# Ledger of designs, part 16: VH-VL binders against f4iux6r469to655

Target 1, 187 residues: f4iux6r469to655
Amino acid sequence: RLLQRLPGCVSRDLIDQLTVEYCYLNSKTNRKKLVKALFNVPRTSLELLAYYSRMVATLASCMKDIPSMLVQMLEDEFNSLVHKKDQMNIETKIRNIRFIGELCKFKIVPAGLVFSCLKACLDEFTHHNIDVACNLLETCGRFLYRSPETTLRMTNMLDILMRLKNVKNLDPRQSTLVENAYYLCKP
Short names: E, the ipSAE of ESMFold2; O, the ipSAE of ESMFold2 at other seeds; V2, 0.75 times the mean of E and O plus 0.25 times the DockQ between their complexes.

## First folded at step 4 (VH-VL)

Design a30 (framework fv_emicizumab_arm2)
Fold by ESMFold2-Fast, scan of step 4:
Structure a30 (fold): chain C 187 residues (1-187), chain A 121 residues (1-121), chain B 107 residues (1-107)
Amino acid sequence: as target 1 above (187 residues)
Amino acid sequence: QVQLVESGGGLVQPGGSLRLSCAASGFTFSSYYIQWVRQAPGKGLEWVSSISSSGSYIYYRREVKGRFTISRDNSKNTLYLQMNSLRAEDTAVYYCARDHYEFWSGSFDYWGQGTLVTVSS
Amino acid sequence: DIQMTQSPSSLSASVGDRVTITCKASQDISNYLAWYQQKPGQAPELLIYDASNLETGVPDRFSGSRYGTDFTLTISSLQPEDIATYYCQQYDNLPYTFGGGTKVEIK
């Protein structure tokens, strides 16, 4: 079974091999099944997100519905989770935002969506949303900062982040987390 | 209602100084990048300077760098432009303008009515 | 600096005409382009942002489009109140730069 091999694809060569084989499974039902398998990556297997994003980027040229379905599912999940600040679902929030960030580096997720996610976290600067924002910045912040198309937007978002850190009088852990994310983007 | 009102313009001799103010109301001033944009009589628009929401990030067009200083007082909802060593080519209507989104620098959705600065001997 | 070349510098058209104004960026600016309308003696007003998004309160006869580094502002049916100078502006990189403007007059 090709889908059973997804969790074992821990190298570029392995994911690329699987991607080539999946190019021959061209039905709408099979593509939906693949998207669901990618979306349901285990919360403990964050190392797979870069490989899954590479697979999606490779398939995007031939199967346009794969990236569109996955991005829609991730955006819908983000929007539902950003309001659940009092529940123990931080691992799901981190998996979600890191996947969005990895896909952004392959141009599958548009920068505008990343900035919308970041702004949502900054607008409701809770403990979980601080962690989510910092994970997003660690994943794709430097990529966005170095891109001419997004450097100004990125600079603005980093300015917001530092202002909120100072205004909200964050505890030492949260303050350090924000500073680390900031300097990873703008060393 | 969002409003930006510029003041402080006038006639000044070359080498002189002026301080422009922009009073903001109707929105959370401390959340927005604000711009100074100028327009010489009968000419086009020219960006002059930008200041971030916190005041920590400041940018200038090359020709005014070292002569002009942008600043803001978020407690007073007021933006300033200190203009020193004024030249004839600084003659223009000066507009303050708000960035379209909170904390983002980009398109300018609200503009003041402008204040005229004339540098002439 | 990113140069914004706007054309034509002026045009005369009749009420009801379709008017097209173009703006060319000297390099790729993605969709980070705005269009402004300035009526005589007034401050500029935002019409279009992010190349093709219509600002709230702006009539739907105005539209913006992008093809590579070429940007177009279209007025589908010119009205007397549209007599103004129109400017494009890139906000991809500092310094922010404006096109030279297009003066629209009724003939």
Scores: ipSAE 0.000, ipTM 0.451, lowest interface PAE 18.6, mean pLDDT 86

Design e11s (framework fv_emicizumab_arm2; at its last look DockQ between E and O 0.88; V2 from the best seeds 0.00; counts 0 for: pae O 6.0 > 2)
Fold by ESMFold2 at other seeds, look of step 4:
Structure e11s (fold): chain C 187 residues (1-187), chain A 121 residues (1-121), chain B 107 residues (1-107)
Amino acid sequence: as target 1 above (187 residues)
Amino acid sequence: QVQLVESGGGLVQPGGSLRLSCAASGFTFSSYSIQWVRQAPGKGLEWVSSISSSGSYIYYRREVKGRFTISRDNSKNTLYLQMNSLRAEDTAVYYCARDHYESSSGSFDYWGQGTLVTVSS
Amino acid sequence: DIQMTQSPSSLSASVGDRVTITCKASQSISSYLAWYQQKPGQAPELLIYAASSLESGVPDRFSGSRYGTDFTLTISSLQPEDIATYYCQQYDSTPYTFGGGTKVEIK
């Protein structure tokens, strides 16, 4: 019942209201159902990811298995897709990486995971990995750039990104994505 | 509970057209990439076409490209395959198949029962 | 295109026998390999995904393994209900391609 309302939570107030109501259903079975519902967010509804991440962050203090299960599922999904060569999975890859990035801003995903994902994309900077890297940076790059403990590593990654743009034959769409991502992080 | 039901198959002459439908229920259709796979009588499985969850990314096997058009209507939970300029070698049972959500796109965890397309004089 | 060479094309075995079916990819596909069972007159059913992961509800007598580009489906103890044709399928890249199939019968 309550999980059917998740796709309608398009505001801070709506997701917060649902989160409060969910606290009364705290059982292991219900927590697994919630994680599955959050993970299965429609690929066409990326605006929900920030609100879902907010719910996870709110529940993390009292239901520590919710963030751990969700993060593990997202990391497993990234690893299962990162080497896939076909073009069919771009929407899933974008949903995946944006969710990881949103959770990083809520301090649910550790920065180390974000840097590992970004490094994997930069090491094989072709096709989907260009789009995935840019989407990750657009989601949480400025957050990591402005944090003292991650500024240096983010700066180094951004320098690598621009070097790769300048030496690769990117089409205009991807070249624009890279420039936008760079300047969103480091205006 | 997950259900995929194909329809629209039948007998058609070479050069004719058919439109296949796949009605989905029991899952959030708009969250999944869907595929058409065919099987000629007594033969193996052959991937035909793929469409992404939003419908924005579409791929065809080489032999049907330009003749077949895959589409979806997420508001009706329905997948379509418009087949034009049909040939005898297109004779097959056509399945719609859903991507396996927990692994990667391209492996298929639920299949419909199939609909038979026969192309002959 | 990635060619999947499946062998044998058919086999007969007794109830209780260990059965192995092999599938070789023409290039690296990582672990993006699925196995399907198709009983006569039915749609295929997924047995194994990611080369070795057992789909929910599939009996544990089925297992999958990978060595490089060589993939194996094993039935540890063949049962009468396992009469079917088995297909491997790579899903590393489009066009997704299937092996030629292995028809399994009981003698």
Scores: ipSAE 0.118, ipTM 0.685, lowest interface PAE 6.0, mean pLDDT 89
Fold by ESMFold2, look of step 4:
Structure e11s (fold): chain C 187 residues (1-187), chain A 121 residues (1-121), chain B 107 residues (1-107)
Amino acid sequence: as target 1 above (187 residues)
Amino acid sequence: QVQLVESGGGLVQPGGSLRLSCAASGFTFSSYSIQWVRQAPGKGLEWVSSISSSGSYIYYRREVKGRFTISRDNSKNTLYLQMNSLRAEDTAVYYCARDHYESSSGSFDYWGQGTLVTVSS
Amino acid sequence: DIQMTQSPSSLSASVGDRVTITCKASQSISSYLAWYQQKPGQAPELLIYAASSLESGVPDRFSGSRYGTDFTLTISSLQPEDIATYYCQQYDSTPYTFGGGTKVEIK
C-alpha cells in the first residue's frame, strides 16, 4: 500500500513525507519490501533515483539493513551485466550506475565501490561501458573530485578517460558524452 | 497476477498483413522489455523480436527485418507486432514473453498462451 | 549467431530416474542461459535462469549447471508431471537462440 506511492515521489517533500510514514512500518518484512521496491525503480524514471537515495539516507541511521541490502543488490546487478553484450540492457545498466552514483553522494555507497565500477568500465572502454562510465561521472564525479579523500584518484581516472577517448575511435555521440562528463567533473 | 494475452492471429494469404496485439496486466508494463517468440506447428521455439521498456531499442531476427515492426504503447499496456509481406515460413504460434527482471533482458519469466498465424494460399 | 546444440532430442525414463539434458553453446555466453519446460498444448515456462538459478515455484528436483560452454539441466527424480519438451536458450546477445528441444517421456 505505502510502496505504491514511491513512483509518485517527484519532490523532496513527497519523498520525505513517505519516509516519515514508513518509519511506522519498521519490521524486517517491510524493510525487505521497501528495498525491493526501491531497486525496481522504473528505467523510464531516472529522476526518482535522487529522491529514493534521499529516503535511504534518512532511514540509514535507524534501519541499517536497508542501505546494506540495496547496495549489495546494486553491486550484484553491476557485476552481472558489465560484460553482457546485447543492446537491450543499456537502460538497466544506466539505471544501475546512476543509482550507485546517487547513493555515493549521500554517503551510502562507499567511494571504493564507485572506483571499482569506473575501473571496470575503463579497463574495457568500448560499447556500453563508455555510456556507463560517463553516466557514473555525470552523477557523482564532481562530488568525488571535490572531496579531499578522493581527489587524487578521481583526477587520475579522469586523465585515463581522456587518454582513452583520444586513442579509441569513438563515434561522435560517445566522444561528446566523454567530453561532457569530463568537464562536468573539472569545469 | 501477471497475464499476457495475445490476439490478432488468423489465416492470411502470402503477401498479406496481420497485426498482433499482446495485452499485459498484473505488473508495471513500462518497466519490462518484451519479446515476440514463435513456434511453427510441431517445431521448436524461435525468437522474433525484442523491444526495450521505453520502446527505444528494437531488434529483429534477420528473416523478419524490414517486414515486421514491433512497437508498444505503455499507456495502454499493450505490445504490438505488425507483420507485412507474410510468407508460408511465418506460419506459427506467436507468443509475447516478458523479460525476467532479475536476470537481464533475454530470459522470459511469463508467456502468453499464443495466437496462431497461418499463411497459406 | 550463437548456435545452441541440445541433446538428446528425446528420451524415455522411468519415474524416479535421474535425467540429464545437455546444451552446448557455439561460443562463450557466460552464464546467460535459461531452461524452459513446455508441456503439451501449453506455452513454455521458465525453470532456470542464469544457468543455475531456480525460478520461484520450481521444484528443487530441477537443477542447472555450467562448465564453460556446456550446460546441463538435471531432474534428480523424474515425476509423471515432468512429461514435457525442454528447451535451453541463450540470452547473452541478440538474436536470442534456443536449443532444438528435448522431449521427455515416461516409460
Scores: ipSAE 0.138, ipTM 0.688, lowest interface PAE 5.9, mean pLDDT 89
ESMFold2 (binder alone), look of step 4: mean pLDDT 93; pTM 0.950

Design n01 (framework fv_mosunetuzumab)
Fold by ESMFold2-Fast, scan of step 4:
Structure n01 (fold): chain C 187 residues (1-187), chain A 119 residues (1-119), chain B 112 residues (1-112)
Amino acid sequence: as target 1 above (187 residues)
Amino acid sequence: EVQLVQSGAEVKKPGASVKVSCKASGYTFTDYYIHWVRQAPGQGLEWIGWINPNSGGTKYNEKFKGRATLTADTSTSTAYLELSSLRSEDTAVYYCARDYYGSEWFDYWGQGTLVTVSS
Amino acid sequence: DIVMTQSPDSLAVSLGERATINCKSSQSVLYSSNNKNYLAWYQQKPGQPPKLLIYWASTRESGVPDRFSGSGSGTDFTLTISSLQAEDVAVYYCQQYYSTPTFGQGTKVEIK
């Protein structure tokens, strides 16, 4: 019943209310059920990712297994998809990387994982990996660029991205996508 | 709880076709790929193919192209394997299995369906 | 296709002793960009489907006992059961998912 309300939490007030109510249902089984519900957010419901990430961040202080399980599932999904060129479900790849990015802004996903995801996309600069990298940068790139701990690594990654754009002869759509992502991070 | 429940054992003659079902419950059916894997008596596991229930997209092992057909019915959360032109070498336990969106490792398996092809 | 070869075909180990199963791939299953080995291990008991134990060569599936561990990289992989228990009697399979999925022929583990 409580988890059925999750897709309707389209405001900070609604997700915070549900989070408070969930705290009274604390059991190992219920925590696994919540993680599965959060992970299985529909591919088209990207607007929910920030709210789900907020809920995870709020629960992280009391229930460390919730963020750990979710991050592991998202990392496993990314690594499964990044090499598989035959998988044409771009929606799944975008949902995955944006969720990772949202969780990074709450420090639930460590910056190191975000950089490894970005590096994998840049190492194999395919059409889908360009979309994935740009979505990641649009979600958390400015957050990472402005942080003293990650500014230098972020600057290096952005420089590599721009060099790849210039040498790989991208089509106008992809070139514009990369430029938009770059300047969103580094105005 | 996640479950994959398969149809019962089948006995077929050479040249016939068989259709095995796999009913999913305990998760959103369209969120996970369904793979089919067979195991002949006394032998190892052999991958047949996968279906993405969300799109209907499929991929087949070259060995089974032209003989295997994978389908899924999202209204009943059921995946199907149809294998045609059966020969005695097709005698095996057929499993359906779930993965992480094309990860191609399998976290949940059906109980298996024994298909026996004999004259 | 990538061919997976396991050794030994069978082994008998006393309760509480270490069991070691090897798996070799005909081609590397290491993807250099993410530094991941696309290799899994399964346990199959008679009359049951395979059960996932390990993925990414060394990551233990949730609920799998700590005595099971995976190691190796590239083409040579090992599944180790540090202290064999009675319930561990089964056939163990390695599987690569770097390309079209293929399985090893299996290793039967028995109590001595």
Scores: ipSAE 0.287, ipTM 0.742, lowest interface PAE 4.2, mean pLDDT 89

Design n02 (framework fv_mosunetuzumab)
Fold by ESMFold2-Fast, scan of step 4:
Structure n02 (fold): chain C 187 residues (1-187), chain A 119 residues (1-119), chain B 112 residues (1-112)
Amino acid sequence: as target 1 above (187 residues)
Amino acid sequence: EVQLVQSGAEVKKPGASVKVSCKASGYTFTDYYIHWVRQAPGQGLEWIGWINPNSGYTKYNEKFKGRATLTADTSTSTAYLELSSLRSEDTAVYYCARDYYGSEWFDYWGQGTLVTVSS
Amino acid sequence: DIVMTQSPDSLAVSLGERATINCKSSQSVLYSSNNKNYLAWYQQKPGQPPKLLIYWASTRESGVPDRFSGSGSGTDFTLTISSLQAEDVAVYYCQQYYSTPTFGQGTKVEIK
């Protein structure tokens, strides 16, 4: 019942209310069901990702298995999508990477995993990887750029991104995506 | 401390293959790319390629494509360069070098491995 | 590939005097949108691997003495050693990373 209300949580207050109610029904089985429900968010419902990430962050202090299971599932999905480029819908790749980015802003996903995902996209900076890299940067790039711990690494990654934009034969749409992502991180 | 320690000198005959190792320590091996650069006696530096140890993805200088193979073993934090069909002009010191985030400049280098190709 | 050309091939400088090494690229290594020059400088002493001195044309690597400085933009770059020390006798290489990495031929610095 609670999980059925999850897609309707389109505000901070609504997701916080659901999070509080979930605490009354906490069990190992219910935690696995919650993680599955969060992971299976519709690929077109990107507006929910920040709220789901907020819920995970709230629950992380007392239910360590929730963030652990979700992060592992997202990492596994990213790796499988990289290997199935010709069979996977772009919407699924965007949902995956934006969820990773939103969780990074709550410090649920470690910066190292974000940089690993970004490097994988920059290694083959063509096709869907351009869109995936730009979506990741638009979601959490400014957060990482402004953090003292990650500022240097983020600066170097952004400089590599701009070099790749110039040496690859990018079309105008792709060039605009890269420039928009760069300036969202470092205005 | 960050260290890259390479295998010892090799002497090979023309047509043979050589495999050079580079063992990393003092940092998270999968966070940094490993490049290979060679230097013939009395000459400048020549880039061979890089490997991302986390993904296994490699990039090669076209001059070495088909002859060089870059691999990495994350369980031992060791990168490898294998060069096949050796010629006398492959006589050089071979360096592994660490790349900061795939940036393609090199902050730490191995000590070098002398490969001599002679008949 | 971008070709890197250094000048001079060798120079002799008196201890405590300024040494200037030039590097030219066959194409611009400046990306105007981020205003970065994709250029590094290395020092190599006999029997040793190269050591990174400068990246982004002018950013000094941690632990490198402040007498080393990089300048220039686009296609013309300079490495300056403001007051040559005995330990600075080495071959110096520029490297571009705007495209596939390429190095200059090197400049040998000796004490006059």
Scores: ipSAE 0.007, ipTM 0.492, lowest interface PAE 13.9, mean pLDDT 86

Design n03 (framework fv_mosunetuzumab)
Fold by ESMFold2-Fast, scan of step 4:
Structure n03 (fold): chain C 187 residues (1-187), chain A 119 residues (1-119), chain B 112 residues (1-112)
Amino acid sequence: as target 1 above (187 residues)
Amino acid sequence: EVQLVQSGAEVKKPGASVKVSCKASGYTFTGYYIHWVRQAPGQGLEWIGWINPRSGYTKYNEKFKGRATLTADTSTSTAYLELSSLRSEDTAVYYCARDYYGSEWFDYWGQGTLVTVSS
Amino acid sequence: DIVMTQSPDSLAVSLGERATINCKSSQSVLYSSNNKNYLAWYQQKPGQPPKLLIYWASTRESGVPDRFSGSGSGTDFTLTISSLQAEDVAVYYCQQYYSTPTFGQGTKVEIK
């Protein structure tokens, strides 16, 4: 019942209220149910990802299995999809990578996982991987670029991204996506 | 909690069609792909195809293309496999199985539906 | 498609002893960019559907006993049962998901 309200949590106040109420229902079974509900966010509801990530971050201090289960599911999903050329998976790939990026801003997803995802996309810089890399950078690239611990690696990855754009024959849409992502991170 | 419940055993004549159902419960039906896998008596597993219940998009093993049709009804959380032009070689247990939205490893399976093709 | 070949076809092991099942793929199922092997293992008991044991070649599914372990990379994979229990009598299948899913022919594990 509480989980039916998740799609309606379209503000910080609403998600925070639901998070508080959820704390009164804490059990191992309910934590698994919550993680599954968060993971199965509709691929068209990208606006909810920041709120869901906020909820996970709030619960992380007392319910450590929630962030660990969610991160494992997202990593597994990324790895299963990253090499697939099927256009019908693009919405799933974008939802996946944006959720990873949102969780990275709360330090729930470690920066190492984000860099691993980005490297996988840059190593095979064609098809959906260009869109996935750009969505990841749009979501958390500036956060990582501005953080002293990750600035150098972000600078290196952005340099690789721009080099690949110039070397590969990207169509105008893809070229524009790469440029926009780059300058969102490094104005 | 998570369950995939399949329809009962079927006996069909050669040349007929069979339609097997797989009713999902305990999770968000549109969040996961449903695959179909068959197993002839005493033999190994053979992948037939998958359906994305959210979009209706399907992917088929080339061997079954043109004979197998995968559909899903989101209002009843039910996936269907229809196999036409049945032959004796199609005698098998047919399983539905869930993946994590394209992961293609299968965490939950239906109990199986025995389809027997005999004259 | 990728052909999966298991060995042996059948294996008789005494209770408490180690069982080893091998699986070979006709081409690599290692994706070099993420260093992941797209390989799973299933257990199937008579009259039951297959049950997921291992994915990513070595990651144990939740609820699977720690006596089950997966190893290997590229084209050669192994499922190990460190101390066979009576309930482990089953047919075991490897499956690749690097491309269109294909399964090995199965290895039957019996008590000696």
Scores: ipSAE 0.420, ipTM 0.803, lowest interface PAE 3.5, mean pLDDT 90

